# VH-VL binders against Probable complex I intermediate-associated protein 30: the designs that were tried, part 3

Target 1, 227 residues: Probable complex I intermediate-associated protein 30, of Arabidopsis thaliana (Mouse-ear cress) (q9lqi7)
Amino acid sequence: MSRFRSLLQASVNATKKALTWNVEEWVPPAEKHIFKFHSKEDLKKWHLYSDSEYGGLSSASLEIPDKGDGSDCTGVFSGNLSVDLSEGSKWNISRSGFCGMRSKKFDGFIDLDGYDAIALRIRGDGRCYISTIYTENWVNSPGQSEDNSWQAFVFAPKDSWYTAKIPLARYLPTWRGNVIDVEMEMNPGRVLGMSLSVNAEGGAVGAKSGAGDFRVEIDWIKALRLP
Key: E = the ipSAE of ESMFold2; O = the ipSAE of OpenDDE; V2 = 0.75 times the mean of E and O plus 0.25 times the DockQ between their complexes.

## First folded at step 1 (VH-VL)

Design i05 (framework fv_ifinatamab)
Fold by ESMFold2-Fast, scan of step 1:
Structure i05 (fold): chain C 227 residues (1-227), chain A 123 residues (1-123), chain B 106 residues (1-106)
Amino acid sequence: as target 1 above (227 residues)
Amino acid sequence: QVQLVQSGAEVKKPGSSVKVSCKASGGTFSSYAMHWVRQAPGQGLEWMGYIIPIFGTAKYNEKFKGRVTITADESTSTAYMELSSLRSEDTAVYYCARGYDFWSGYEDYFDYWGQGTLVTVSS
Amino acid sequence: EIVLTQSPATLSLSPGERATLSCRASSSVSYMHWYQQKPGQAPRPLIYDASNRATGIPARFSGSGSGTDFTLTISSLEPEDFAVYYCQQYSSYPLTFGQGTKVEIK
């Protein structure tokens, strides 16, 4: 009878309501923290590298300046770019004088699926830096030394904090630091790590270039969904 | 899969020179540092120097500077180590070993090694 | 130059036992690597950057340490693990190796 149909309908509606998910709970947040540079423990996630390991004279450091108080701290990636070799030998100048910081390899991935851009909160020196994203090889192989790399330039303005927003689509596939002549799409769900590097050469109009000191302060790196 | 294949064993007289080759296959050659490491009989490993082929400039251990020359031929993916003014104490197995990829800024260990070349210096 | 001192010089153990190998540097080292060498063979990469296992290296091998003190541990020795082990620094030129620790069956 109608009373039973009414109770059945209420039960069905209650069950449907219980099975209805809040869609917003399953959609990634508008921003996702990837890295922060607020403590010495945060910096342990990074490797420093430079041409000094391979015959160059560049130097690099990554540190949290000692402030001795409870104020917010940021990481400082700084050093000196040298185009000289141990004897000042001829070198292709565009291929000498570099320093970088790369996140340590780990089990699993940084999942950037559903995000449109990488954002870096930086305070720089007027140089252009290179942002690199490393992704899993598409080959079915456990070997991990030949990760795919994707690169984009980041201008770091002098003396002011800046949020550089780099669309994922702006990152170009690279192999051995050069743009490769192949059709590839980044899989943002399979990111293995990131790096930030600087070379003595510079191509951007108005950016500082050449040998000498470099310094960029880094607060955080996030993934963003662009409006 | 990367493979490094070295030239065969050599017997040399004191005062002569020797040139050992190391041919790379199964990967990139030009941007990776190619190092040379030697090991005297019953002794440990001693680093001699390296070259990054795309630059053509080598860096040497000061102990060998003036006697060692490291070169590379990108067309044949082959690195060479030449050691001059040989003495009996230069008797050793000489290894080539692949190091850092210049462009990636990572992987700073010797990930692939050649089989070794025995150089015997005797009169 | 950075001098690497490995200890002990020789470690005599039976299969199944734990091996602990030390490498001490004369000054601070940022990059320390470990290699395994068997008689008549080239060295094989084992651990890189203090604690990372190279490709194909079993979980029984682990590395740790920072600054001047580094350790290689083999949790349970297998017959194929009896070999000479070398540490190597990549922080300063000239690149240097330790004198080696021989792990031998007894």
Scores: ipSAE 0.000, ipTM 0.456, lowest interface PAE 12.6, mean pLDDT 79

Design i06 (framework fv_ifinatamab; at its last look DockQ between E and O 0.02; V2 from the best seeds 0.00; counts 0 for: pae E 12.8 > 2, grease 19.7 > 18.9, placed apart)
Fold by ESMFold2, look of step 2:
Structure i06 (fold): chain C 227 residues (1-227), chain A 123 residues (1-123), chain B 106 residues (1-106)
Amino acid sequence: as target 1 above (227 residues)
Amino acid sequence: QVQLVQSGAEVKKPGSSVKVSCKASGYTFTSYYMHWVRQAPGQGLEWMGYINPYSGGTKYNEKFKGRVTITADESTSTAYMELSSLRSEDTAVYYCARETYYDWGSYEYFDYWGQGTLVTVSS
Amino acid sequence: EIVLTQSPATLSLSPGERATLSCRASSSVSYMHWYQQKPGQAPRPLIYDASNRATGIPARFSGSGSGTDFTLTISSLEPEDFAVYYCQQYSSYPLTFGQGTKVEIK
């Protein structure tokens, strides 16, 4: 669908050049839903991972709580981080425990051209999480063509609903967990997928850190066009 | 230019051991898990286990536990698989296979494979 | 252990025909992959996570399915597509492969 809207906007722009129409009439909506976390079907779009699949001891789950009030119909990403990680350090990411959820690759891509930020509606545990965006149009090295990632931190305040707004410009290019040459910019028109992850040793000063339980509720992920 | 180059074919007697090598090049060896998969003549593929070359951690298929040892040498970018107490049913082609990076696409499939090493066990 | 059963065992077809290969799992699988193996060669990745083409795989290859039922489709067979195809799950250790479906010239 995002490809269709981009083409529609391009068609309107071409008509404007021929007919001198005002382009502001055809700007994208102020927000675009990317993911919802309101049903078990919504959760099928996500893979869970942790260092346990590679010899670590961390565990993760993603669930919709059964039978609750309407406010309980949100996705819950939760688990336990273990700092015992002798098998969990595959690509120079923190040598501490990690868990994550990664969207399945879109059939095609999502077009975020014309949007300025990613917004996540979350209720967390006071930890700092990592938001990752995957794009197709940038190659880190030969044979690594699927390794196009951009990362930013997301603070999840304890026990209160919060809308985290992360400017696309705040996402830094990464290769195997390392920030790389920033001469290249993200192509927001070719987003292949997203992830949200948490490390025992990562995050900002003042955020909860270390081994132990983690829990964040997620309502939705949207793209925003900022005022 | 990712390459996985395995050691040559071997003929072994029952009850002996074999150690197959897999030399990696064209990428950072410690950044990717290395798996071993075998294929008996005319048959399908059988997963044997993996190693995390960064930590040295391993996981084995229970069918081979006690007979298979997987190791890695970072200084030579080489993984090894040793199978002991060989039997005639261990006659197979043995492959090393690199697992994709965990934080991209599907980090759970094997994107590059070695050429295979035929191990023949005969009495 | 998750058992993967592929059908048919052999599929005899001509170039240009549509091939449909089935893989059934003994329990639900989140991560299903497909590999192609030509005679005398190592397997190569074809489809990952049920429906995504690996790098360099042409559009005539597609995958679908979820839960216990998965399908690989080759929309119009080319001469180079006559090979053995394996499904593989990465949802539970030990990792397991199907027994293979051979696609051969009729």
Scores: ipSAE 0.000, ipTM 0.428, lowest interface PAE 12.8, mean pLDDT 79
Fold by OpenDDE, look of step 2:
Structure i06 (fold): chain C 227 residues (1-227), chain A 123 residues (1-123), chain B 106 residues (1-106)
Amino acid sequence: as target 1 above (227 residues)
Amino acid sequence: QVQLVQSGAEVKKPGSSVKVSCKASGYTFTSYYMHWVRQAPGQGLEWMGYINPYSGGTKYNEKFKGRVTITADESTSTAYMELSSLRSEDTAVYYCARETYYDWGSYEYFDYWGQGTLVTVSS
Amino acid sequence: EIVLTQSPATLSLSPGERATLSCRASSSVSYMHWYQQKPGQAPRPLIYDASNRATGIPARFSGSGSGTDFTLTISSLEPEDFAVYYCQQYSSYPLTFGQGTKVEIK
């Protein structure tokens, strides 16, 4: 009777050892650097767009100004939002007054699994900007090769450096720039790219809105684990 | 100026495959979706699918699922549509069409079209 | 899929006359667009989002409608306006077109 019990215990112990997958829970670092804006090479990772592509008069630039004071160089996303159309324009657009910068497609994916928020180190003009995350639609549509966009507002306080932290949970699913009423979850493990945009309609109560100049300095964009 | 230039006419046998190209110029290729629409002789327009050249994401009309593959090459700003297992009913002019896109707002129509590519499927 | 039915199939009119084209959807449509196609040419955008003229489209073209019923109007036909007109919905996949209305010279 004793030999059978020992074999069963050995089998159970062997199975327990095999199931102890040391899931070394790889805890990602507290911060993950995504973008920096410190060199011309950094800026080449971004494309600019505006309503001018559709007959609008808005304009944007992304540059690193020479401060001449030896201070750290940061990127400046700036321009002018116009709600007007070109005179004699053949364009009839319903919305004007927007500009944006979009990152080039990553070589692969940025993996934001395990992170809770996107952080932007910015010095703004008092406007509200729109942060967009582009992801592969793997989780929501298995077997499909579609992509998703997610948007959240980011306030850029005037004339002060501010670290804006946007929880990933605050990003809303969008379709062609509009929030859509769908039950979807972001797949943060497959981020394809990001954008930052601004429009004349505004986004937050109390923020500067309307046509006119916009300016935001950007130091870096990171993913953060929140305590 | 935005231009979409498609490859030339094709004559194919039933059961074969055809790959049509659409070279884009005058705009940022990865900033707009590229659709494919076909038109049989004397018939209306039929949507086939699209690609987001930025992400590589695609969506197809289920009618063509399994037979159509849409791809894009950013380096050449060219979109491709491949249709396999060709039938006589696939005889049509095939168009690429750019979809308008705003990050703020939706104008989801085809603002520029290629000149079309005639694909003839005959025995 | 959303079926778009255009009427009439053919509209025979003279230059200077008003043309009214209908597009009816089998279900409610959020985004309706119109295209013009001339013989041997690719379609070109005419109206987007029911009522907005596309780039370069003359003021004589107008669109209206919501839900399931949409209308394209040409206030005074010009010789170059004789073509086939298609409505297209972008509310749901698959994207679909109407069967077209041919506007021909009387």
Scores: ipSAE 0.435, ipTM 0.787, lowest interface PAE 1.6, mean pLDDT 89
Fold by ESMFold2-Fast, scan of step 1:
Structure i06 (fold): chain C 227 residues (1-227), chain A 123 residues (1-123), chain B 106 residues (1-106)
Amino acid sequence: as target 1 above (227 residues)
Amino acid sequence: QVQLVQSGAEVKKPGSSVKVSCKASGYTFTSYYMHWVRQAPGQGLEWMGYINPYSGGTKYNEKFKGRVTITADESTSTAYMELSSLRSEDTAVYYCARETYYDWGSYEYFDYWGQGTLVTVSS
Amino acid sequence: EIVLTQSPATLSLSPGERATLSCRASSSVSYMHWYQQKPGQAPRPLIYDASNRATGIPARFSGSGSGTDFTLTISSLEPEDFAVYYCQQYSSYPLTFGQGTKVEIK
């Protein structure tokens, strides 16, 4: 393709974006706090899990470290991904090297209807993480229901704070950790909970992968309305 | 260590209902699906259904046509299986069994089982 | 529903002999598991996903197969291996078990 066409497309996109932002100025943007990671009380809303419950050797922690003078407090999700199995058996777990943090159940639903994206403010280690949203079960036949979980990759750049903005439309339906091919839309009005997980297999091209240490600092999670 | 402890044996009359409990310990209750499997005397194993304690989602074997209800109480880490309109052919040992659920994957097999609860249906 | 047919129904062998148990599915299955059950006890997981040994299961137990035909092999029977063995599919609902193969002392 020609360079002129690339420049023309970029200018069209810039103009469209500027017009959209002018419209947003008339209607204040909406954002909704979902989680913050500023105190020990905030961390009580989360549960840690790892492959160690299944015969793996990975470990995880979620803490607010004592940072030097002048530093704001943020949560630190860190640990070690091990692809090794407990001594004496190679068959205890088929897919080792995994840690996660999952929110405890909300007392009802978090209503994300009218929002377009999930935003995470993070400072990472160059690994790719998985953001999961759990929604109310849908009924596919009388007396039966299916779990609804939705996943998207989150790259966590090293050395700098980053706000990852993940459109809700980019989350893929999953069943028991596997992507399923269904024409089902997320019901953003009926969110039960969320998780953030990491595994040794990785996900994104160019991201760090494999066994070893992981560490991501988390400031907050929000829902955003985009133009 | 992981333990699943079920309620004691019951004798029921035809047409009544029974509710069997399965108390979990040694792991995060909401991280595993809980299945129910029964075994009639001298017969093989028959799957009844499961619950995801995190979401409350359930799946039932159609053979039980609205007679089975599986529930979970997270505050006590206890799963329940209630079977109504009991018949003599419902006489069986009823087992609870757990299955892995998490964001990364599933093993899709029953790694720990309760000791079983004998339910006898007789007039 | 997927029907699982196990053969033979009964296998009479002596300690030290090789046992070969078959499980045939009425349609292709993604996950096939094997369980051992001794009298008066709950089933014990042996093999998951056709060929992976569960925690604590000795190396003499092995599984193989794909599609519709699966095999459980015990290379050299120990006294504690005389039990009933069940295959189980996790490909579609309802989940189903085979009728069982009883491995008994000759």
Scores: ipSAE 0.401, ipTM 0.719, lowest interface PAE 3.2, mean pLDDT 83
ESMFold2 (binder alone), look of step 2: mean pLDDT 92; pTM 0.951

Design i07 (framework fv_ifinatamab; at its last look DockQ between E and O 0.02; V2 from the best seeds 0.00; counts 0 for: pae E 13.4 > 2, placed apart)
Fold by OpenDDE, look of step 2:
Structure i07 (fold): chain C 227 residues (1-227), chain A 123 residues (1-123), chain B 106 residues (1-106)
Amino acid sequence: as target 1 above (227 residues)
Amino acid sequence: QVQLVQSGAEVKKPGSSVKVSCKASGYTFTSYYMHWVRQAPGQGLEWMGYINPYSGGTKYNEKFKGRVTITADESTSTAYMELSSLRSEDTAVYYCARSEYDFESGSYYMDVWGQGTLVTVSS
Amino acid sequence: EIVLTQSPATLSLSPGERATLSCRASSSVSYMHWYQQKPGQAPRPLIYDASNRATGIPARFSGSGSGTDFTLTISSLEPEDFAVYYCQQYSSYPLTFGQGTKVEIK
């Protein structure tokens, strides 16, 4: 009877040693590149949307202008925000005056686990923009497959390159474009996409707001580990 | 090098006004908020307000009941803080400090400070 | 306004000892910052967003906390660390500072 107990204990000890997978805590790089805006191919990863889909009159474009000076080309998200509605619109929209660009669906997830912030290298027009992160919905019942959305404001100073660093913790849960008061935490390991948008109404205090032209140049979007 | 240089010490009578300057260098002046913070002798720090030099937008601590005016001159990269109706309690070192722009969900810290300006209010 | 209460008011320690400073907010704060001020000098940034060291800040400084309770820790005090430390919230207006904790040499 004694020999069988020793073999079982040896097998349990061997299995315990094997399950000490040195999960070498893969420390992610200090920076993770998510998006760049340097080529037409880079821009194909994005689609535009506006209130025009709902009877508004706002318009947007995403392009890489040829600067002709040999400088590195960056993406330009620009357009016009209108708070007017098209005549005869059947759409009962409460608010007009918004445009955005959203990344196309990824083949999988962007894993932001281990990162502390999203960084955007931008050159703006003095407006406040909205950064949105989309994550896999694990809260909604089967059939309501809307992605979870998280939003944070991004100020884009006029005529100067600025690296906006937005801690992930500053992103607020949203539903249909509105911040919701829910006790939810972002799952950064399951990022499905991102968007950058601008509204005529709202924004940070002191930022340019209202109807009219908007323009922001975008160099890149990265995730950062903060020291 | 990023630097904020403030004007020299001031001695003022009660009821008068003082205007302190803060000259910025080494960075884009309009890309950062400029805050004013004061510190009475032997006391803690008190936030007075800020200006967005780009838009001219200001936010004030209501405690000062409109006695504070913050302005900015982009051409000289200089911010100003004027405090009117001075009282003895306004005797303090006044600091300018820059921060990145505020976000609704959170704001950045004051990463660069001026050397401070002593304002003494005495009869 | 959000009132920040720091404790202790004074912390007397020797070089090499661990310092733990607390900052309690009267309501939930999204982000807390810490500043160091030496006599006759302007404050300088130490920790931002509760746990991030500002540029040039040694690793012996660390911050933690969320909601209403925040902590600054100095793992091993150096002679140059004896100063006043302030917490500051940028969650709501008016911006407010704690009353400060003086770390002094025992």
Scores: ipSAE 0.000, ipTM 0.514, lowest interface PAE 10.3, mean pLDDT 88
Fold by ESMFold2-Fast, scan of step 1:
Structure i07 (fold): chain C 227 residues (1-227), chain A 123 residues (1-123), chain B 106 residues (1-106)
Amino acid sequence: as target 1 above (227 residues)
Amino acid sequence: QVQLVQSGAEVKKPGSSVKVSCKASGYTFTSYYMHWVRQAPGQGLEWMGYINPYSGGTKYNEKFKGRVTITADESTSTAYMELSSLRSEDTAVYYCARSEYDFESGSYYMDVWGQGTLVTVSS
Amino acid sequence: EIVLTQSPATLSLSPGERATLSCRASSSVSYMHWYQQKPGQAPRPLIYDASNRATGIPARFSGSGSGTDFTLTISSLEPEDFAVYYCQQYSSYPLTFGQGTKVEIK
């Protein structure tokens, strides 16, 4: 058969798909990629931070392990949580023992309108992590230029890969590390960024807590439309 | 070592604008607010505003409404404060200072300050 | 705006003496901080959240208070402590400083 016939069949199929799309596709896709952790270039979208910036002794790394041969790679966020302070520190901290990774500033916003949850594909260490979403504007004062942070706990099981699904409605509004009492919902159309952090205090009953090593492998972060 | 290094002294004419820079080093620039505080000769401290370098969000003291603009450039870890329509009363040392936000160990105070930039407004 | 009034405006003392500096707010303040400033220098953080010493600050410096009344105490003045001291609130915008208390050598 000729190449011309193959092209004609492909064109007919494309037209059929376009027609079907226009008559029945009133719903957005069920999932939206936000981040992947498959290459060193993907990791350049993130900054590491820790209590060491205040004289603490915690350490963190975010890397793609060298798997040697052609297999799929994932990001590894790991380090050590220390509640000790460095001798002669110039900086004050009211609490030590934390590390985090924060996405770099976006070009505009991540639009999550029409999605119900954040999903993280992880393989953890039994610790509880904190997922933070940063949005534009002060939640109690529309029109102000202050940003808002929204936080939820993420348990990271030790055994196998796990998809943590966190409804956007479960994120609590915070500002400067404190939960604020507001009635307003997150504006998912104006997301500026995200972070994932861990602290020695933990945060969930039954999860591993305290000083010591932490490690979580991350494959991707997506937004989901729940049923 | 955490440091904030500001641009050098400026002499300006009334009605002009001045833009002072503050270069940060030794920490994650986007994890801290950057404040601007001024001090007229022989007077006390006056808060002008801040920027969150992560979002670009700003908060200004209403006293400077329409005259002050604070910006940040993440690629160079530098914050800027621009004050327009200068008057002789704007003669002051201008300081940048960082404060923590959203860290679990934060204390809401300005813990690291730049060395100050003298801006003189005279005809 | 919250107005912070420091008293006394000037405190003339000798090394070894106790200095007590007051800061009164026009309305209740949850976050009060203290800074030290020497001539030609940027302010230096001393006390945060009313009573916590900033890193590297000697034990002779202490802070106390809540609501509208706050105090900075220097238990025994050293020569390097003669400076201007400012209180600063971080409870509402605009952020405000007191007018300063000058601790000068007698």
Scores: ipSAE 0.022, ipTM 0.602, lowest interface PAE 6.9, mean pLDDT 82
Fold by ESMFold2, look of step 2:
Structure i07 (fold): chain C 227 residues (1-227), chain A 123 residues (1-123), chain B 106 residues (1-106)
Amino acid sequence: as target 1 above (227 residues)
Amino acid sequence: QVQLVQSGAEVKKPGSSVKVSCKASGYTFTSYYMHWVRQAPGQGLEWMGYINPYSGGTKYNEKFKGRVTITADESTSTAYMELSSLRSEDTAVYYCARSEYDFESGSYYMDVWGQGTLVTVSS
Amino acid sequence: EIVLTQSPATLSLSPGERATLSCRASSSVSYMHWYQQKPGQAPRPLIYDASNRATGIPARFSGSGSGTDFTLTISSLEPEDFAVYYCQQYSSYPLTFGQGTKVEIK
């Protein structure tokens, strides 16, 4: 019966390997890179915006520092927040003093299904920034034509690298920058893009606020599957 | 779990057409590109084209110009590849494979493959 | 069209040995992917973007290279690693595969 036992054991081992293999192939990684900010090519995935589009005077930049050595320096989102309006502006904006960077549209989705949080590796100025996730409109109703937006505060500690881990559940549905009182769930499988922004007013208690310069370095943005 | 299940083997006459289906499950169908890749017996892999199920946009290997049509049906999470004017050299296993868009590189690699569909072209 | 030439066509080795598979592109390729195909099965992803292991791929698999020269290394062959390996480029349409390297038992 030696040959029989050998055949039985080989069959069991092959089955175990097949089952283990299939399980390993279907489990998503604990981390998923979404964006990096290590080169000028990385920065081409983003476009800047500010209240200047509406007659405001805020300005923003997103740059890789010019060190001349070709190093993997981080992206720097910086600029000036102004609550002033340009002379002769006819725009009636309800909020001024804001800047942001939003990922450019692409053909597809960012699939975060199976992930629990967004992580941003940043070194900031002590201001509170706003992380925004944009998702496809879950139900295409006649009265709702815009993508869903979801926002959470991101504190950027002064002069220290910090990994902000923001549970997806902490992102709140928003409309024109305001949290709305609706029962909506984010569809993490249909993420259209992300943004990072900063306002002159508002933010978390204890964070730097007000008009003036802002600066945050960004290393990467990842999705995390929390333990 | 993520899975691509293809339609069964087919035997076709020269000059006819074949339409192979690829049913996706376990993920958001419109978030990934769907590619078609074929493999003649004992040969390597040959890319035929892809569809973006979200936009409906397609790209074809011009080697198959005018003979390949790739479509997708979001309501059934199913992609299709139709190859017309069949010839004996079209005898192959046809695979569907989804493409994960790697945002770091902007690249497309095929992370999940269907089981393959044998298409035999014979008189 | 970018032609990918894999070498050797066949690599005969014993379990425990190191396998080194080469893929050369006819012109520069930004990124290269690698797939494994066992008899009677669909290909599976191994390495994406030249050096990143796909989901569930053991650490014995590694990739390297840039420009026109790319390498897949299996540091210590296991019995399940005997298969055909394909490289694939995505930098220019049409997407193309190498002709394959068969890794077989010596």
Scores: ipSAE 0.000, ipTM 0.446, lowest interface PAE 13.4, mean pLDDT 80
ESMFold2 (binder alone), look of step 2: mean pLDDT 92; pTM 0.944

